# Designs tried in a protein design chat: VH-VL binders against Uncharacterized protein C1F7.10. Part 11

Target 1, 238 residues: Uncharacterized protein C1F7.10, of Schizosaccharomyces pombe (q09921)
Amino acid sequence: MIRILVINPNSTVQMTESVKSVLDDCTPPNVQLEYLTCPPEGPKAIECVSDGVRSAAVLMKYFEDHPPQVDAFLVSCYSDHPLVTTLRETYRKPCTGIMQASILTALSLGRKVSVVTTTKRYEPLLTDGIHAMGISDSVFAGIASTGLAPLELDSKPRAEVDALLARTALRAVNEMGADVICLGCAGMTHMAHVLEKAVGPNIPIIDGTKAGVELLASLVRMNLFTSKQGVYQAVGSD

## First folded at step 24 (VH-VL)

Design R6 (from R1 with heavy chain S31R)
Fold by OpenDDE, last read:
Structure R6 (fold): chain C 238 residues (1-238), chain A 124 residues (1-124), chain B 107 residues (1-107)
Amino acid sequence: as target 1 above (238 residues)
Amino acid sequence: QMQLVQSGAEVKKPGASVKLSCKASGYTFTRYWMHWVRQAPGQRLEWMGEIDPSGGSTYYNEKFKSRVTITVDKSASTAYMELSSLRSEDTAVYYCARGGYDMFTEYLRPFDYWGQGTLVTVSS
Amino acid sequence: NFMLTQPPSVSVSPGKTARITCRGDNIGSKSVHWYQQRPGQAPVLVMYYDSDRPSGIPERFSGSNSGNTATLTISGVEAGDEADYYCQVWDSSTDHVFGTGTKVTVL
């Protein structure tokens, strides 16, 4: 049995439950998922870089006091969250974030990857995070968003939101040249069918949460581990 | 369509407790958090606390933590705020307001819907 | 504790532009929301996440946030804009925090 710890870097339980609802329906064979919500000392939401840093610190302290008994870590934040790097430094166990997992999965399937988000708010930060992975614009088509304001996602009719999302996905493919699309946040899992229907059967749609679990499971099955030579050479408690 | 309807005005003596209600309609009650905010006469808005109806998690302003209790009845889509050990300084209009966590932006929501407010008067 | 400071009052003539500031340490790193409160009424969200406008709020309303100051700007001020305005943020030390409030008077 492969044990993966799915970490919500926010202290908001609602997010953990949302992620759980997604993964419980698609947990691969011989994989057991455990869920961790950031302790209350952490931020309720990651709204800035400093929130991420604080979140990481709180969680690392938690792990110091409560050594994890798992085979891999999944950080459920679609961003370049510092917890990913910190966990990789601290443990030999495989670790990835859902953004990283989605991008790497996408690059295994296509040559030009786009991330589709519901709002424009993510575009700068996600672009920077993806570039930080060493992903160049030769394979990254960019971030496509609906242009909606955040509250419009709730206030507008669902059909209208879906229509805009469909158009956004088509823009990613037809204008940006994407041949693979990544969902831009964990909350978009239920919207995947809208994108799939819009772009057709030839464009894979990647859910980073699902991709993360599968990638980590595969790494564990291969008996692989985080490199302890180079940037992650620091040794922590396994 | 979305509404928060609060209970009526209250008059209390110092040392007593008051329990206010806020009934939500027009949206999925458990998907959003309910906040309580008060405003003393001529004063600024003051956040008191919040509850996530889905799991029952609560957070309170440290100022009120020892005296305030926020609860929900999911079946009635109603949030409650009980404030004990009332004092004259607690005289204020109390509001419930919808907030929560946005799964798309991963940000905390602003307070996009408010109740009409409930006046609580504390006097000897 | 984290604090938000607003000017107590802003006076503006009809048709002119009103600017309401909200100051806080490194507030530019936070998401700022603004609420309008007319006399005897509940607050109404008029701006969120610094510059996003809720449905129903006229384009005359705009917002910005950088450094230590967030600003709500009301162009073409109308009599109906006379109200108290509050900025609000979330902070790890205090949770949700409101500003001191600004009374906007239309002359």
Scores: ipSAE 0.656, ipTM 0.873, lowest interface PAE 0.9, mean pLDDT 94
Fold by OpenDDE, fold request of step 26:
Structure R6 (fold): chain C 238 residues (1-238), chain A 124 residues (1-124), chain B 107 residues (1-107)
Amino acid sequence: as target 1 above (238 residues)
Amino acid sequence: QMQLVQSGAEVKKPGASVKLSCKASGYTFTRYWMHWVRQAPGQRLEWMGEIDPSGGSTYYNEKFKSRVTITVDKSASTAYMELSSLRSEDTAVYYCARGGYDMFTEYLRPFDYWGQGTLVTVSS
Amino acid sequence: NFMLTQPPSVSVSPGKTARITCRGDNIGSKSVHWYQQRPGQAPVLVMYYDSDRPSGIPERFSGSNSGNTATLTISGVEAGDEADYYCQVWDSSTDHVFGTGTKVTVL
């Protein structure tokens, strides 16, 4: 049995439950998922860089007091979250974030990757995070957003939101040249079918949460581990 | 349409307790947090506390933590706020307001819907 | 504790521009929301996440946030804009915090 710890870097339990609702029905064979919500000392939401740093610190402290007994770590935040790096530095167990997992999966399937997100608010941060992975604009088609304001996703009719998502996905493919699309938010899992229907059967749509679980499971099955030579060599533990 | 409907005005004596209600409609009650905010006459808005109806988690302003209790009845889509050991300075309009955690932005929501307010008067 | 400070009052003539400031330490790193409260009414969200407008809020309303100051700007001020305005943020030390409030008077 492969045990993967799915970490919500926010102290909001509701977010954990949301992620759980996505993964519980699609857990791979011989994989057991465990879920961790950031302790209440961490931020309820990550709204700035300092929040991310704080959440990482809180969680790392938590792990000192509660040594994780898992085979891999999944950070459930579609961003270049510092927890990913710190976990990789601290442990030999494989670790990835859902953004990283989605991009790596995408690169296994195509040559031009776009991230589709619900709001343009994420465009700068996601772009920066993806570039930080060493992904150049020759491979990264860019972020495509619906243009909706955040609360409009909640207030507008679902049909209208879906229509905008469909158009956004098509824009990513037809105008930005994407041949693979990543969902740019954990909350978009249930919207994947809208994108799939819009772009057709030739464009893979990647859910980073699902991709993360599968990737980590594969790494564990291959008996692979985080490199302890180079950037992650400073600290090591089982 | 989304609405928050609060219970009626209250008149209480010092030392008493008051329990206010806020009935939500037009949206999934458990998807959003309910906040309580009060405003004394001529004063600023003051956050009192919040509850996540899905799990029952509560957070309180430290100022009120010892006297305030926020609860929900999911079956009735209603949130409650009980304030004990009332003082004259507790005289205020009390609002419930919808907030929560946005799954798309991963940010905390602003208070996008408010109840009409409930006046609580504390006098001897 | 985190605090938000607003000017007590802003007076503006019809058709002119009103600017309401909200000061807080490093508030630029936070998401600022703004509420309008007319006399005898409940607050209404008029700006969120610094510069996003809720549905139904006129384009005359705009917001910015940088450094230690967030600003709500109301262009082409109308009589109906006369109200109290409150900024609000979430802070890890104090949770939700409202500003001191600004009374906007239309002359």
Scores: ipSAE 0.636, ipTM 0.867, lowest interface PAE 0.9, mean pLDDT 94
Fold by OpenDDE, fold request of step 26:
Structure R6 (fold): chain C 238 residues (1-238), chain A 124 residues (1-124), chain B 107 residues (1-107)
Amino acid sequence: as target 1 above (238 residues)
Amino acid sequence: QMQLVQSGAEVKKPGASVKLSCKASGYTFTRYWMHWVRQAPGQRLEWMGEIDPSGGSTYYNEKFKSRVTITVDKSASTAYMELSSLRSEDTAVYYCARGGYDMFTEYLRPFDYWGQGTLVTVSS
Amino acid sequence: NFMLTQPPSVSVSPGKTARITCRGDNIGSKSVHWYQQRPGQAPVLVMYYDSDRPSGIPERFSGSNSGNTATLTISGVEAGDEADYYCQVWDSSTDHVFGTGTKVTVL
């Protein structure tokens, strides 16, 4: 049995439950998912880089007192969350974030990746995070946003929202040149079918949470581990 | 340390307008949405509308949409709510409350901080 | 219009458990928040996202949400718990919606 710890970097329990509802539906038979909510010392909701730093520190302290008994770590935040880097540095266990997992999965399927999101508020941060992976604009098509405010996703008529999602997805493909699309928001899983319908059967749509579980499971099965020779050479207790 | 301080009580005639203020302190004003909620005497809380101080986006309760305007002054960390065409039924305590959403998950936040309330009395 | 229905009143003896219900269609699929309002005061958040407690709220307060009913439970009720309690959700049809409110009386 492969044990993967799914970490919610927010201290809000319901966010963990939301992630659980998505991942449990697609958990492979030989994989067991465990879930961790950031301790209450962390932010209730991450809204900036500093919130991410704070949550990472809180969680790393937690792991000192509670050594993890898992085979891999999944950080459930679609961002360049610092917890990913710190876990990779501290442990030999494979670790990834849902953003990284989605991008790497996408690059296994195509050559021009776009991230479709609902709001433009954090697009610059996402772009920087993707570039920080060493991903060049030669394979990154950019981020396409619907331009909708978060509240409008649910308050506007469903037909209008779907139309905007479809147009955004088509823009990613037809104008930005994307051949693979990543969902850029944790809450967009239920919207994937709208994108799929719009762009057709030739464009894969990737959910980072699902991709993360599968990627980590594969790494564990291959008996792979985080490199300790380079940037992650600092080693802690597993 | 975080506080929402509202303007003082108002007495208005029917048909007039009232503009209330809510000054925020102790946090980054533009990071959180501001809500307005009212409560008539002996009645339940009633949501009126909200604003994103960073971009000025607003959403209103359909009941008040034609009469309510919510604005902000970022330089003063202050939110405003103007209600026009006042009626006797508008007599209530009006609250501002901090809310918002998670930037990455877009989860809507609860109203975790409230102003002290402003009584608006509409009488002929 | 989406509506939240609460019992008008709940009476409880000190030290006993009070349960305040909030009913709404498929409310279990929504995030429910709870507010406490003492006489003459502004509301105070006492529970959010169904079962999360804000700082300063005692463990005596707990929350659950499933099906068509969310519940705020107050164990070991104290005199200071006497207040009006409101549930709240966001709904696509009505935006933010508050419950009808429940008056909790400590006997």
Scores: ipSAE 0.027, ipTM 0.563, lowest interface PAE 5.0, mean pLDDT 91
Fold by ESMFold2, fold request of step 26:
Structure R6 (fold): chain C 238 residues (1-238), chain A 124 residues (1-124), chain B 107 residues (1-107)
Amino acid sequence: as target 1 above (238 residues)
Amino acid sequence: QMQLVQSGAEVKKPGASVKLSCKASGYTFTRYWMHWVRQAPGQRLEWMGEIDPSGGSTYYNEKFKSRVTITVDKSASTAYMELSSLRSEDTAVYYCARGGYDMFTEYLRPFDYWGQGTLVTVSS
Amino acid sequence: NFMLTQPPSVSVSPGKTARITCRGDNIGSKSVHWYQQRPGQAPVLVMYYDSDRPSGIPERFSGSNSGNTATLTISGVEAGDEADYYCQVWDSSTDHVFGTGTKVTVL
């Protein structure tokens, strides 16, 4: 049994429940998923860089008090979240985030990846996060946002929301040149089907939570571990 | 049509407690958080705390944490706020407001709907 | 403790532009929301996530947020815009914070 800890780095339990609902139907054989929500003293949302830093600090303190007994860590936040690098520094076990996993998976399948997300506010932060992975614009087509906000969702029929998602995915393919699409947040449980229908059978659609679980399971099966030669070798961890 | 309807005005003595209600209609009660915000005469709005009705999780402003309790009755789509050990400085209009965490944007919602407010007067 | 400061009042002639500022340290990294409160009434959301308008708010309302200042701008000001205006931010250390409030007077 491969034990993977799926971490929601914000303190909002509904987000953990949403991630669990996505993964319940697709857990790989011989994998056991365990779920953790950031303790209540952590941020309720991750809206800026400092929120990510605060959530990582709370979670690392939690792990000091509750040493994890797992084979791998998945950070379930579609962002350049500092918990990924902090866990890599602290533990030998494999660790990744859903943003990183989605991009790596997409680039094994297509030449030019786009991320489809809900709000334009994500575009600068996600772009910076992807560039920080060393992913250049030669293979990254950019972020396509729907412009949907929570207040618009509450007043619109499902069909109108789905049509906007479809148009956004088509823009990523037809105007931005993407041949593979990543889903740009963890809360898009139905989005993959809508996008698949819109862009047709020749464009892979990557769910970062599913990709992250499969990637980590594969790394554990290969007996691989986080490098302790270089930047992930913290004082007192070796 | 979405509405938040609050209980009526109250007059209390110092040291007493007050429990206010906020009945929601026109939306799925458990999909949004309920917040309580107060406004003393001539002063700014002040957030007191919130509750997620789906699991009962609460968050409180540290200023009020020892005196405030927020609860829900899901079957009645009603939120409650109880403030204990009342002082004259607690004289204010108390509002309920809808907010929460948005799964699509992964940001916290603004307070998009407000109750009409409940005046609580604390006097001897 | 994250704090938001607004000018106490702004006077504007009908048809002109009112600009209401909200100052906070690095507020440009936060999502700023704005509420209008008429005398004796509950607040009403008029702007959210810096620059998004709720349904029913006219296009003459706009918002911006950068550096240490967020701004609510009302062009073509009408008498009905006379109200108190509050900015609001969620900050992960202080939680929900409201600004000091600005009374807009239409002369």
Scores: ipSAE 0.658, ipTM 0.872, lowest interface PAE 2.0, mean pLDDT 91

